# VHH binders against Transcription termination factor MTEF1, chloroplastic (MTERF1): the designs that were tried, part 2

Target 1, 262 residues: Transcription termination factor MTEF1, chloroplastic (MTERF1), of Arabidopsis thaliana (Mouse-ear cress) (q84x53)
Amino acid sequence: AGETSDTGILFREKLIYLQDLNVDPHKALRVNPSLRSAPISSVVSVETLLSSTGLSRPAVGRILDMFPDLLTSDPESEILPVLRFLSNEISISEQDIPKSISRCPRLLISSVDYQLRPALTFLKTLGFVGRDTITSRNTVLLVSNVERTLIPKIEYLEEGLGFTREEVAKMVVRSPALLTYSVDNNLVPKVEFFIEEMRGDVKELKRFPQYFSFSLERKIKPRHRLLKEHGILMPLSEMLKVSDGQFNHWLLELRLRSAERR

## First folded at step 5 (VHH)

Design s15 (from s2 with E106D; framework vhh_8dlx_2)
Fold by ESMFold2-Fast, scan of step 5:
Structure s15 (fold): chain B 262 residues (1-262), chain A 121 residues (1-121)
Amino acid sequence: as target 1 above (262 residues)
Amino acid sequence: EVQLVESGGGVVQPGRSLRLSCAASGFTFDDYAMHWVRQAPGKGLEWIGYISYSGSTFYNPSLKSLVTISRDDSTNTLYLQMNSLRAEDTAIYYCARDWEGYSDYDWMDVWGKGTLVTVSS
C-alpha cells in the first residue's frame, strides 16, 4: 500500500484531531473538500493562532465547526491580517479581540482588503467616526458586502421611506443593527405594517429607528392591536421598550383610571 | 453584555425525561430565533432544533420524536424537553442565538457555556 497506506493513516489522524476539537469531520469535508489533502499542521496552526487571542479550546472548536474553510487557511496570510486589522485599524483592545470574534466569527473568513476595509471605509462615510466609531460591539457591520448588501439596504430606506442619504445615515448610526436586517424578511414587512396598519408617520422612524429591532409578530402587531382596541395612540418608543408584563399592567391602569373618571 | 446561561443538566436514569433551560440577558430575547445544539464526548456538534421568534419549531429529523423546544418570552427563557433518554444522549447541551433578518447567512452567532447531561444507571 506504501504511499496510499501512509496517506490513509494521516487522514485518520486528521479526523481524530477534528473530533477531539469537537468539529464534525463529515460536515467539514463536505464544506471544505481541501481538508482531505491538507496537512494536519495546517489545522494545528489555525487552532494555535486562534487560541493565542484568548479564545478557549471549545470556542475555537465551535468556530472551526461553523466555518470549516478556516481549517485550511494560512494563519499568516489569511487570519493574522484580520486580527491586526481589528487591533490597529479599529483599535479594539487585546482583551476584547476574543469577544469580537465570538460575537462575529465570520470576521475570520472575511478578506481585509476586499471586505473588511472597504466596509469600514463605507461605514465611516455614514458617520461611524469618533464617538460612534466601530467597536467590538458592532464589528458585525464589517462582514456585509458594501455593494450587494449594505448599499441596497440604505437605498431601500431612502426609497421606501422617502428619506435622504443623510437622514438614513443618521438612522443607522443611532441603530447600527438596522444594517444587519434583511430587506425582504425584516425591513419591508415592518415598514408596510407601520404605514398601512398603524397609519404611522414615517418621520417617527427617523426618531426611533430601533423600531426595526422589535419582533413584528411577537411585539409590534400584538401591542398595536391592543392599543387600537382601546383607542390609544402613543409614541413607538413608549409602545415597544417595555416588557409584556409592564405593557399589560399599564393598559390595566389606563382602563381603571378611565372608569374612575366616571 | 449578551449572555446565554444553560441549566437543568445533571445525572439522569435511562428512560427518564429532562427539561433544560437557557436564560438570556443583555439583548431583547423575543426578537431572536434560538437553537439547541449538543456535543457528545469525543464527537462533533449535533444540531437539535430551532424555534423562531414566532414560535415555529424545526427539528433534526434524527431527534424529532424525542425532543420539544419551547420558549417563554416573559422570562427570557428557552427550553429543551427531552424524553426517553438513553446513554447516547450523554452530552454537553448548548443554547445559541440565531441572527434572523440576515439575508446573506443563516448561522448561529452567540452561544452559551453549556450544561452537561449524563445518562447513567
Scores: ipSAE 0.000, ipTM 0.117, lowest interface PAE 18.6, mean pLDDT 81

Design s16 (from s2 with Y102S; framework vhh_8dlx_2)
Fold by ESMFold2-Fast, scan of step 5:
Structure s16 (fold): chain B 262 residues (1-262), chain A 121 residues (1-121)
Amino acid sequence: as target 1 above (262 residues)
Amino acid sequence: EVQLVESGGGVVQPGRSLRLSCAASGFTFDDYAMHWVRQAPGKGLEWIGYISYSGSTFYNPSLKSLVTISRDDSTNTLYLQMNSLRAEDTAIYYCARDWEGSSDYEWMDVWGKGTLVTVSS
């Protein structure tokens, strides 16, 4: 039987460490070949930093399995700047840092200088300031590329609705999830249905941008069909905010009141 | 607060079926594609499949005949039906929200804490 070198023993220890974290070592090595030569102390230092934020061991393992490049990241120059950005520039409390990361692990592989800060600056120009500032609830907006993702969505709403940039910005601040929705799968079908089938006044979408948060197939279309069949008009917010049971009750009440009137 | 909570895990005998649930809150569930992902002991994440906001499903080809993903938008619940369970199906099962309606595994933005399924022989 052949002898194993110290480098072979160290490599085995690295594989065992990764397996203990529930990280697939074969996949990690395929995605990040530098892992083969990286000292185990490097991997341990990354886990230590992430755990120090309050993340559970399973959560750290999931993040490292999802983004194996983190396993060879320098904690001080690549990870800590992200954590400091969240604390100092966004003012996320120490308690909420692990929640922010768990909700959006992609923050950890995002460049502060080339992605996070430019996105924050752009979002601030839209009105994400003061009471509407970015919090641990919507840090997902920070990992979206400004030029390739955020601006095209805003431009689509401008062109599709005939709104000014200022009007679209106000919509986005009122409903930040708008910036997370797919143009092709969410925005386009909903705008077309509202204009073509509902014959809606686009000004109402400016007043109720939450329209885009509702299912086209499960809520918007069925409720519009019922209202149309009964000749009933109601504000978009009244139509969509209530549960199915509440909507059906409201529709029944409206029909009963109509029958009582002369 | 956006949250996903998995349930339905436990110890199950080989060859039996199990249904997992994922309760969503804090967002309009109907507008998001949803994913199921699992992690077996000592292994990495394995993508199981997704269901679009309209109900269209796409599965990992190695698992297609063994699993069914469905959703109940009236209760904000995602389901994973697993049939003919094997020891290899022992894993922590996670549900995850698809970001921007993308079908790409890497675009999941919100994850649950997971529910453990142990298939004992």
Scores: ipSAE 0.000, ipTM 0.164, lowest interface PAE 16.9, mean pLDDT 82

Design s17 (from s2 with S103E; framework vhh_8dlx_2)
Fold by ESMFold2-Fast, scan of step 5:
Structure s17 (fold): chain B 262 residues (1-262), chain A 121 residues (1-121)
Amino acid sequence: as target 1 above (262 residues)
Amino acid sequence: EVQLVESGGGVVQPGRSLRLSCAASGFTFDDYAMHWVRQAPGKGLEWIGYISYSGSTFYNPSLKSLVTISRDDSTNTLYLQMNSLRAEDTAIYYCARDWEGYEDYEWMDVWGKGTLVTVSS
């Protein structure tokens, strides 16, 4: 008697609150069914904690829309331990906590004990210590599973390129983004192009691991094709580090010489 | 009509300075990088330099001490400032449009008709 209408009013209040945050309530309910029965105070407490870190309301809304399981998380036992881990074990400043989360929202749904701390321990064995320690710029490495994601990438670089573990470790410390790239969709195509089309010495990749951070279709292939067409040889770092404007200078000279030969 | 019109050419004495202008019309000027190119009588084209839509400049290394490229997006005008002119700087000077905002590199797609600069006593 009245229970259903009171429950309906409370449910409607939750939907309005989510819409105000730009969270899709239908997607949220599909992904997190417990949201249907959770009190609105639960949702508000999560939003309040995230906002207290310095995150803007639109940023909080995007995070909650991306990971609706957070909407029913206990802030003290599930979210705060992540924030404390970033502050105390990674030593990220309070001002940089919002940046760390915005760059990698998945940190908030990652277990400190079963994901973040094991990943940090593994990364330290690769050389992410001292001046090369994990910072707000590369916390994305902490959300990758060690056994299923990080180790297979290390093994691909070892076995595929003929490098030692120590050599691969130095490469990933110098270019941490390597550990974020797909082996099949990113690393393999770039290695194949370097060896087969560029006829490159694979040892150059050890000296310039930043090679893998450049777009294969938008930068590597176009620049290589132009240099090859005109018989120009260039180290990877000179080829890829130059700005579009600087490369355009050479491109224009090449095109003008071609026009003169016509 | 997409159009580039160069002006400011003429006869100048060696050692003097000259500023060329290029008036753009028929397109959104501030979306494009712009180039200066010259052609001496009986010679091929020589690239002078370019300016990005954000104002960054890059010059032919052989000419960088002699030229400055600038733009005024409010008037859709590109400029080439030339200093210490020599007889060998006698050429037709062209401005050209490039699309810097497309992919990782750009191409020249529209050229003006040119303005003649004669450096003589």
Scores: ipSAE 0.000, ipTM 0.137, lowest interface PAE 19.4, mean pLDDT 81

Design s18 (from s2 with D104G; framework vhh_8dlx_2)
Fold by ESMFold2-Fast, scan of step 5:
Formats: sequence, structure tokens, C-alpha cells
Structure s18 (fold): chain B 262 residues (1-262), chain A 121 residues (1-121)
Amino acid sequence: as target 1 above (262 residues)
Amino acid sequence: EVQLVESGGGVVQPGRSLRLSCAASGFTFDDYAMHWVRQAPGKGLEWIGYISYSGSTFYNPSLKSLVTISRDDSTNTLYLQMNSLRAEDTAIYYCARDWEGYSGYEWMDVWGKGTLVTVSS
């Protein structure tokens, strides 16, 4: 039971283990160089903990392939606290923990103390409480940095649209996906089109914040052009909520109704 | 009970301006967007424009340079300002309330009785 020079054999066994999990070893080593010297028992411990939550082996492999830094994480100090946070502070049931992780694997590489809990506290101040509390379906909001990502989006809606923090909070609770959209690539182009081309009332965006979930090029612009051609205005929700077939039928009916009213 | 009453119509000479008023009663006026619509003799209805509850406006592109819509929520009154009036502006002018929350296909649910504008020398 002495020291050996079998580091090359142990390294090859580690590569075989990763391949068996469908983890790309080349990518994993490039992203996480510490993996080169980490013992295989460390990697196995991470897999064991994740599997114990109810995640299938292929699901565990996909998560580890997406985030190779997890392969050298300490399960007790880095992963287990996240699982306990989801169970104890968000109150996700044991059966839904695997679903929460599968929907947002980034939770596992997020610090409870420096990311998840501050984000939860911030979201609670916006109104994510009671019936609107964070669930397994919207944990993606917890992995966004409060100061660098969430606050700038809130500030854009406040400053850019002239809304109060209370009004923005109500919008975000009604449409949580707003916090996931890019300001420059999503919010700004849609606001500019709404104000400049649609001549819309910004107060309508407070009533229907789901506006930002619709495609500007495939839905908003085409439907607005059809309404403008026929001199028709309607609430944003009625314009956008319906299918293309339903909208075309509704537009035809409105045109017939307008012609009938003499 | 819910009603809209237009006023300010009459005979006006070509090239002059005219402002129409629409008095609303029986509902919370500042909760609704409002429309102006006209009907020239022997023609169908022509939509003029719209004003939201906050004052944002949208006009029929054919009429945008000739008309301005405004509102005074303190007096429950809607206005249509018309400039450079022409003979073809001769019509009955209606104000109408925009619908909210209806599942139907109607885009106006309450109409006034109209006010006649005649542009003639």
C-alpha cells in the first residue's frame, strides 16, 4: 500500500467514466482544468448526490456536460445548500426538486448566500409572495444577478416608460418573463414600435405586460399593419392573445360589423 | 342612461376651422378610450381617429394632417379640432366609446346621435 505512478491510468479511467455519462471530456477539461488532477471519487460523489434527488443518469450527465465546473464541486458545501434552499426557503416538494433542476441547471452553480437568496429577497419586494410566489416553474429568475441584470431591467421600465417602482412591480408579477428579456434586443425595439408606429398609450403596457412576450417581426408588426390598413384600433391583449386563424376571422368579423353599422 | 352628445356642428365656410365637442354621461369617462367617426351624405362610415384614456392619439392616415383629437377628463368632454375644412368634410360627426373586456367583435359599444357639419360658401 505504497505510493504509485499510476496517474495516467487513473486519468484514463476518469475519461471513460465521463464518456459513460455522455459528458464530453475534451470540453469538460477545457472549461474546468481542475478536472485533470481531481480524483474520480470526487466526480462520483457529485453524480451520487444529484441522482439521490431523483434525477435520471442521462439527466445528470446532461447537467454535468452543460456545467463541467460541477465535476469538481464539493457536494456538501456547494450543491447540498442549493437543494436545501429549494426545499426549505422556496418550499418546493421533494418530488419537484428534479424538475426544478432540469428546468434550470444553473441553480446548481449559483451561490445560495451571494446569488439565490438575494435574488429571492429582491423578487419578494416586487410582489413574488403568496399566490405569486416563486415555484419550480420560474426558478430561472433566481439565477439572474440582482445588481447587474434585474435592477437595470426594472430601471429601464421606470425611466424609459415613466412608470413608478410599484407599477413596474405589478407588471413584472403579471409577466415574470419580462425579467428574462434583453433590454437592447427585446424591450427597446418593442417599446419603440409601440410608441412610434402603433402610437400606443404606455399605460396599456402596464395593463398588458405580456406584450413583450410576442414576436415583433412575426406577430406584432403584421397584425398592426392589418389593423392600420382597415383603420381599426383594439386593445393590445385582443390584438395579440389569439391565434393567426382566430385573428384573421376576428378581423373579418370586425370589418363586417363596421360596414353594417350605418 | 349611458350617453354621448355631440355639439359644435353647423355651416362653416371652406378653409375655416371648427371644433366639435362630445359630452359623456352615465359612465366613468376617464376609464375609456374614445373615437370620432363621420358619415358623408350617400357614403359609408369613415373612422377619423382615437384617443386613449391617457391622451395618446391615433388617426386615419388620410386625415392625420387635418384633425386633432383631445379630451378633458375634468368635464367628461371629448374634442375634435378640424382645420382647413373642405366641401368633402361635409358629414354627420359621431363620437363613440371604445369597448373594454368584451369577447365580441365590436370595437365601439356606445355612440352619440351625431352632429351635422356642412362646409359651404
Scores: ipSAE 0.000, ipTM 0.094, lowest interface PAE 20.1, mean pLDDT 81

Design s19 (from s2 with G101P; framework vhh_8dlx_2)
Fold by ESMFold2-Fast, scan of step 5:
Structure s19 (fold): chain B 262 residues (1-262), chain A 121 residues (1-121)
Amino acid sequence: as target 1 above (262 residues)
Amino acid sequence: EVQLVESGGGVVQPGRSLRLSCAASGFTFDDYAMHWVRQAPGKGLEWIGYISYSGSTFYNPSLKSLVTISRDDSTNTLYLQMNSLRAEDTAIYYCARDWEPYSDYEWMDVWGKGTLVTVSS
């Protein structure tokens, strides 16, 4: 605004403002050194724009603490285009914009032209259109790099499991979280367990791609071991979608039905 | 009436081989995957293996080297070939039908009465 931005008084005022928002000022200055010379009015304008979307002050503070580069962003050229993209190209209602941002704050530091729009275009080719379009619930898919992140996951399912691109596309539309999982830390260990220990047919993974959303150590392995111990087979959806209580009841009922035929 | 009737059980010496049969009637046998399951005295049910309606086989890893499952759709008969029998293989052996036609392996719906195999010297 024209004030001397590096005076001791103005700098302290800026630190107090950040602390009031529960933003760590030392972390913010380390991550974004340009904060030292930025006028407080510019920092306030970012907070004002984010609050105008309906975000609570604590939510705004969490976002700014997570991404301190936003504190020196130009609201009109860097932030507003993201908000307009969500409203006009994704068609998220004004009331749901705060939810979209709260669920995926990384949207605000993502380039519309170089990240969000290319990701949306790619996702549309997979079938995220019409009733399966991107909503406030799955905007996280838009912040993933197409070439370095999304395509390698698609390729793993195609080449590693012998699926066609059309088959893989149907899987990810049914279970969008698949595109958020690590190949090495999530997909590979779960595939190996399914094939080697469960002796499963990979076609079942196309029918129930939600398999990959369940914990290998806390759900898949323990439930499979119980079924194996009792010589019982069941569909993945029955095995995994139910609560622990429901699973134990189903296991008991299956054992009783089997015993009745002895 | 859907029926599965196991046969071929009996007393057999350790180290010998035995072939069990399961005769199916009352349904289109060719359309169903078929399972073998056993129960040792005082123990729970242990799944042995499966053969799909197309002839693909799948075995309990603990038993894979010891058993072979086959089918003859012309005679509506399922077979279990067991080799290198041990005392621990003493059990009632059941054949069972998969839960619906053309399923690729789910759970057992219809079971036979079982046939007793006793492995003793």
Scores: ipSAE 0.000, ipTM 0.085, lowest interface PAE 21.1, mean pLDDT 82

Design s20 (from s2 with G101S; framework vhh_8dlx_2)
Fold by ESMFold2-Fast, scan of step 5:
Structure s20 (fold): chain B 262 residues (1-262), chain A 121 residues (1-121)
Amino acid sequence: as target 1 above (262 residues)
Amino acid sequence: EVQLVESGGGVVQPGRSLRLSCAASGFTFDDYAMHWVRQAPGKGLEWIGYISYSGSTFYNPSLKSLVTISRDDSTNTLYLQMNSLRAEDTAIYYCARDWESYSDYEWMDVWGKGTLVTVSS
């Protein structure tokens, strides 16, 4: 008789809490329907654990907005094992844990036993040890499936380019981002352009695997075209590592010198 | 231990030629592109030029007619040949190994200690 709906009040409190974190409550409820019945204390405990690592409140909010399933995760059994893995098995310092998570939030929804540890073991066989060990800068490699994602990329470089496993391992250690690129959408078009249009020796790709980190349409093709037009031969790394300003300055100097000699 | 050691510097008269050497050890020299860089007194670093793993060269356009970079992979040695030396070529000359680290845009990861070249009459 005249009683307020406790369920309605609690639900509104939860929505206000999510909005204060800049988490879209409608998106969160659509992606994670169990959030509707979860107590607010569950959501608070997740935020508390993530904040205890050194993450700012806006950073925690962005992570929870990106992966709403975390809002109903058990901190002790689902989140803490990932944090312990980063600290104990990867040896990331306590101060660098927030950076690791901010750079790759997907780590928090990845299984240690079925994803992170198998990936680390595989990467170690490629040479990610000692000086080249996994750090806060390249933890993204740990969230890729070994059999479905990593091995097919290694096989493409071996079979497609005629390299040995040892040579490919050296390439990926020098340019770890190589393992994050799509074979069909990134590697194949860049290899085809290098061999067919640039008339390049594939051995140079083994020496400079960072080639695959540059945009084909915005950097590789335009710079090659300009160098070819002006009759300039340049090593691949110098062509691509130079800033746009420095590259344009070099072309301007060359054009000016050519005009003075005419 | 990865190490680069420059030699061949000294006092030289204007208009003369000089050849600098850079001895590499502790790594597979023929797998790396190499750079020459100089620093004149009270000035910043000035890039001289580059030689690829296969011997292809690219030079600072302001210096191209005055310098030649070469390498001998059988002796793990990098060379810088300088012609028509001028007073403004007075500098500490460094050899450096081209970048091989992660997706960072630092051009050079290993440097020698440098060799001083003084152009004076």
Scores: ipSAE 0.000, ipTM 0.168, lowest interface PAE 15.3, mean pLDDT 82

Design s21 (from s2 with E100D G101S; framework vhh_8dlx_2)
Fold by ESMFold2-Fast, scan of step 5:
Structure s21 (fold): chain B 262 residues (1-262), chain A 121 residues (1-121)
Amino acid sequence: as target 1 above (262 residues)
Amino acid sequence: EVQLVESGGGVVQPGRSLRLSCAASGFTFDDYAMHWVRQAPGKGLEWIGYISYSGSTFYNPSLKSLVTISRDDSTNTLYLQMNSLRAEDTAIYYCARDWDSYSDYEWMDVWGKGTLVTVSS
C-alpha cells in the first residue's frame, strides 16, 4: 500500500472498479493473484460479456465476487464457449441464459470439454433427451462431477435397492432432483425407514421417486405414524403429496365415515 | 428444478425490524444447511449466518446481536429476522444452499436472485 506511480494509479482504479461492482478486492486478490497484474480493460471485458447476456450489474458483481478467477478469464476462449454450449447444445433460449447462470453461477467456471459436455452426455444416457432434455431449470446437474457425484448415486439406487440401470434411469428422469440429494444424508435414511419401519415394497420407490423429496422427520415419519395408529394403508403418493391441512382433514373424514357406517 | 426465492424486502426506516423469507423448491430442504448473505452498494459479499439441517445457528460475529436465522422445514422456508436496522444494512439479501456438508467441498451451490432492503427515510 503506497502506490503513487501510473501503475499504482491504475491498480487503485481497478480496486475502485471492483468495489463499485460489490466485489471484495482483497478476497479477489487472495483467491486470484494474477488479478494484480491484469489490466482493468480485461476485467471490464468480462463484465461487458456477462452483462450482454441480460444479467444485471449486481448479479454480475455477485458472480465475480464468488468466482474471482473469472476476473482474469479471456471472455472469448473461456466464458463465451460456456454461453455457446448453453445456447447450441442445451438449446436454452437467449432470454433464459441469465436465469440459468443466476441459478447456477458455477456454470461459468466449468470446463465445457471436461465437465459440462461429459455430464450432458452421461445425463443423455439416463434419458434426458427430447421432452425430458436439460433446460434452464435443471442446469445444476451439468456442474456435478460424473465419477465422484452422479455415478455413486446411480450405483446406490441400482445396488442398494436392487434396480436395473434402466429402472434407475426412469426414476431419475421423472425426478431429476434425486441427483442433487446426498446418498448418506438423504437417500440411505429414507430407504432404511421405508423398508424397516414402513415395511414398504422397494418397487413402489421406482413408481414414486418423489418420495425422496419429502422431509423424513417432518413429513414421512409423522404421517406414517398417524396412518399406522389408525390402521390405515395407502400409497406413498396419496400419503405425501397433500398438505398437512388436507391430510388432517382426510384423516378426520375417514374417522367420521367409519363412525357413520351401519 | 432447484430454486430459492427471497421475499420480504423493501424500504424501512432506521431502528425498525424486518423479516425476510426464502422459499426453497426442487430439493429436500431439511437435508441442507442454509446461508444468508448480503451485498451492500460498493462492498463485496458479506456472510450473515448459517443454519444447519438440525437447526444449529452460526453468525458473523459483527452481526450476531442484530439477526436471527430460523427455518420451517414443513414449508421449506428459511427466515432472516433483522432488528435495529441501520442505513448500513441497506443491501441485496440472498439465501443460499450449502452444497454438501459431508463431502470434501464446503461451498454454496444454489443462490436466490436476492431481495433489496433499503434503510432510509
Scores: ipSAE 0.000, ipTM 0.185, lowest interface PAE 18.7, mean pLDDT 82

Design s22 (from s2 with M108F; framework vhh_8dlx_2)
Fold by ESMFold2-Fast, scan of step 5:
Structure s22 (fold): chain B 262 residues (1-262), chain A 121 residues (1-121)
Amino acid sequence: as target 1 above (262 residues)
Amino acid sequence: EVQLVESGGGVVQPGRSLRLSCAASGFTFDDYAMHWVRQAPGKGLEWIGYISYSGSTFYNPSLKSLVTISRDDSTNTLYLQMNSLRAEDTAIYYCARDWEGYSDYEWFDVWGKGTLVTVSS
């Protein structure tokens, strides 16, 4: 590895600036080597643009720590187009731009032309229009590659559950987080458990696609075990939406009622 | 405009039955689970039970033998049948649309204004 183009004093100034933002300098330099030679004015320009949206200094620091490549991004050609896309094409209000970015910092490193706009167009074909349009709450869907990530998940739900694309589209509009879950690590194990252990009717998953948002090990399996032990059948929404305290209280009441009548 | 309107309340003698109705408008009724909740004078809200969009019912265990919830999706109407009414069943009865979220604290996103049931001898 060669000598850095930065002097010791100028380099140290950049390290101090990053530390002041709560950005890990060692991680930043490892992930983004070009930061070593970048002028501090470049980093300041990025911070200034992000702060102008209403993001707090700590929030800006967290974003830059998460995505150090932003530290050397050109604000005008790489960041501002994303902000304009959110404002003009998604119609996110000025006050909600900081919330959108904080919820999904990856938006800032995503190409409008090659990622965000193609994803938006695809999501609109699934039914993310009108009252179900993309908002600050679900911009995370815009940062997923259509061909590599989104389409394979749709195809798995069609083939794995025997649903039409229109039925799967309705599911993802009702539960947008479904498109963020891993097929192999999340969807497959939950489908297999539902069909094989719970003996569930897959049509119920069309009506409650939120099933996939619950932990298989911490929520689904333990609650199913308790219901099975007591010979109780209930809809997925009742089983999963209530807190552990509410579920345990209900189960205790059922035990008491059962003991009174047997 | 999303709206829920309860009806069928009134004065009832102890031991008798009463059927409450809830008329829904402004949304696709058959896409939502529905709840019944009541509030006795000077008390907090007590959850009665619910019915899913597919017709599956789930009740407060303390009230399960005393109530039946049903729905008629063709008329956008929710029903609560109450049997063996007692003085402590005196309350304002509300219907509510199920909140489709996952919060432990948010069960409903739309409420009616309620209908008063007074059980007195």
Scores: ipSAE 0.000, ipTM 0.124, lowest interface PAE 16.5, mean pLDDT 81

Design s23 (from s2 with M108F V110Y; framework vhh_8dlx_2)
Fold by ESMFold2-Fast, scan of step 5:
Structure s23 (fold): chain B 262 residues (1-262), chain A 121 residues (1-121)
Amino acid sequence: as target 1 above (262 residues)
Amino acid sequence: EVQLVESGGGVVQPGRSLRLSCAASGFTFDDYAMHWVRQAPGKGLEWIGYISYSGSTFYNPSLKSLVTISRDDSTNTLYLQMNSLRAEDTAIYYCARDWEGYSDYEWFDYWGKGTLVTVSS
C-alpha cells in the first residue's frame, strides 16, 4: 500500500521542505516546473552548498524563493563554478562571498562561461583593472548581459552624448553604477533635464558622472529649481553631494543674508 | 511571423573551414542582436556567440579565435564562420534572435530548426 503512494509522499516532503525555508511552493512550481519531478535530495544539496558559504538559513531561503530555478540546479556543475569564479578570478575573500551573493543573488543563476567571464572580460576592456578591478562591491556588473545591456549603455553615452569610447570608459570606471541604470528610464530623462532645463554643458557629465546616481525627482529637479529661483549657478558636485539638511541650511543662510541687505 | 532558417551545414573534414548562414524574415532584422548556439549529439546546448544590431561581437571564450560572427542587414542574413574544425564541433547549429524583454536572463525569443555539421575524416 505504501509503495503506490510514494510519489505523493515525496511531493509532500518537497512542499514541507520549501515552506520550512520560507519559499513559496506555488510560485516555485509555476516558475520552475522541473521542480515537480526533481528528487528532494537534489533540492537539499543546493541548500547545503549555499549554507556552506556562510549564508544564513533565512538568506538561503530568500535567494531560493527569488530564483526557484536554483532548486533544480546541479551544485557541482552550475553553482560551485560561480563560487570558484568569485574566489579565483575576482579574488573575493571567503568571508566576503556570502555578502557578495546577498548583495547580488543573480550571480548564482548566471553562467560563468556565458555571462560572468564574458562580462568580466568586457569590463576589463573598459578599464576595470588593477586598482579599479571588480570587487565584492560591484559584482552586480557581472550579471548584466554584455551585448543586450552593457553595450547599448556604452553606445548611448558614446553616440547620444558625442563622447569617445575612451571618455565613456573613464566615466564608468569612476562611476560603475552607470552600467546598472536603465537607458530609457534613468539615463535619457536625466540627460534631457540637464541639457534642456539646466542648460548644462555635457562635458560636465564626463567630469561628474556621479550625476546619474542622484534621484531626478527627489534631488536633481528640486535643488536645480531652488537655485534657479535665487539666481545661483554652481557645479553639479556642489549641488548634489551635500545632504538635504546641509543644502537647506545653506539656502536658509543665503536667504537671511539677502534679506539683511534690503 | 518571425522566421529564422539556418543553412550551410554538411560533412566537412577536420582542419577545414565552414560558413553557416541564417536567413531572417518577419521582423526588422537590423533592430535585433543575434546569437549562434549549437548542440552536439547527446549533449546540452552550447552558446557560441553574439552580434549586436550595431555589429559588436562577443564570443564564448572557449571558441574565441575559432569562430567569427557577422551580419548583412541589406539581405537580413546572419553568418557564422568556423575555422580549424575538429570532430567535437559536430553538432546541430542554431541561430537565435535576442530576447528584447525586461529580463537580462532570457537569452532568446525565437530560433530556427538548425543545420547539422558533421566533422569527420
Scores: ipSAE 0.000, ipTM 0.088, lowest interface PAE 20.2, mean pLDDT 81

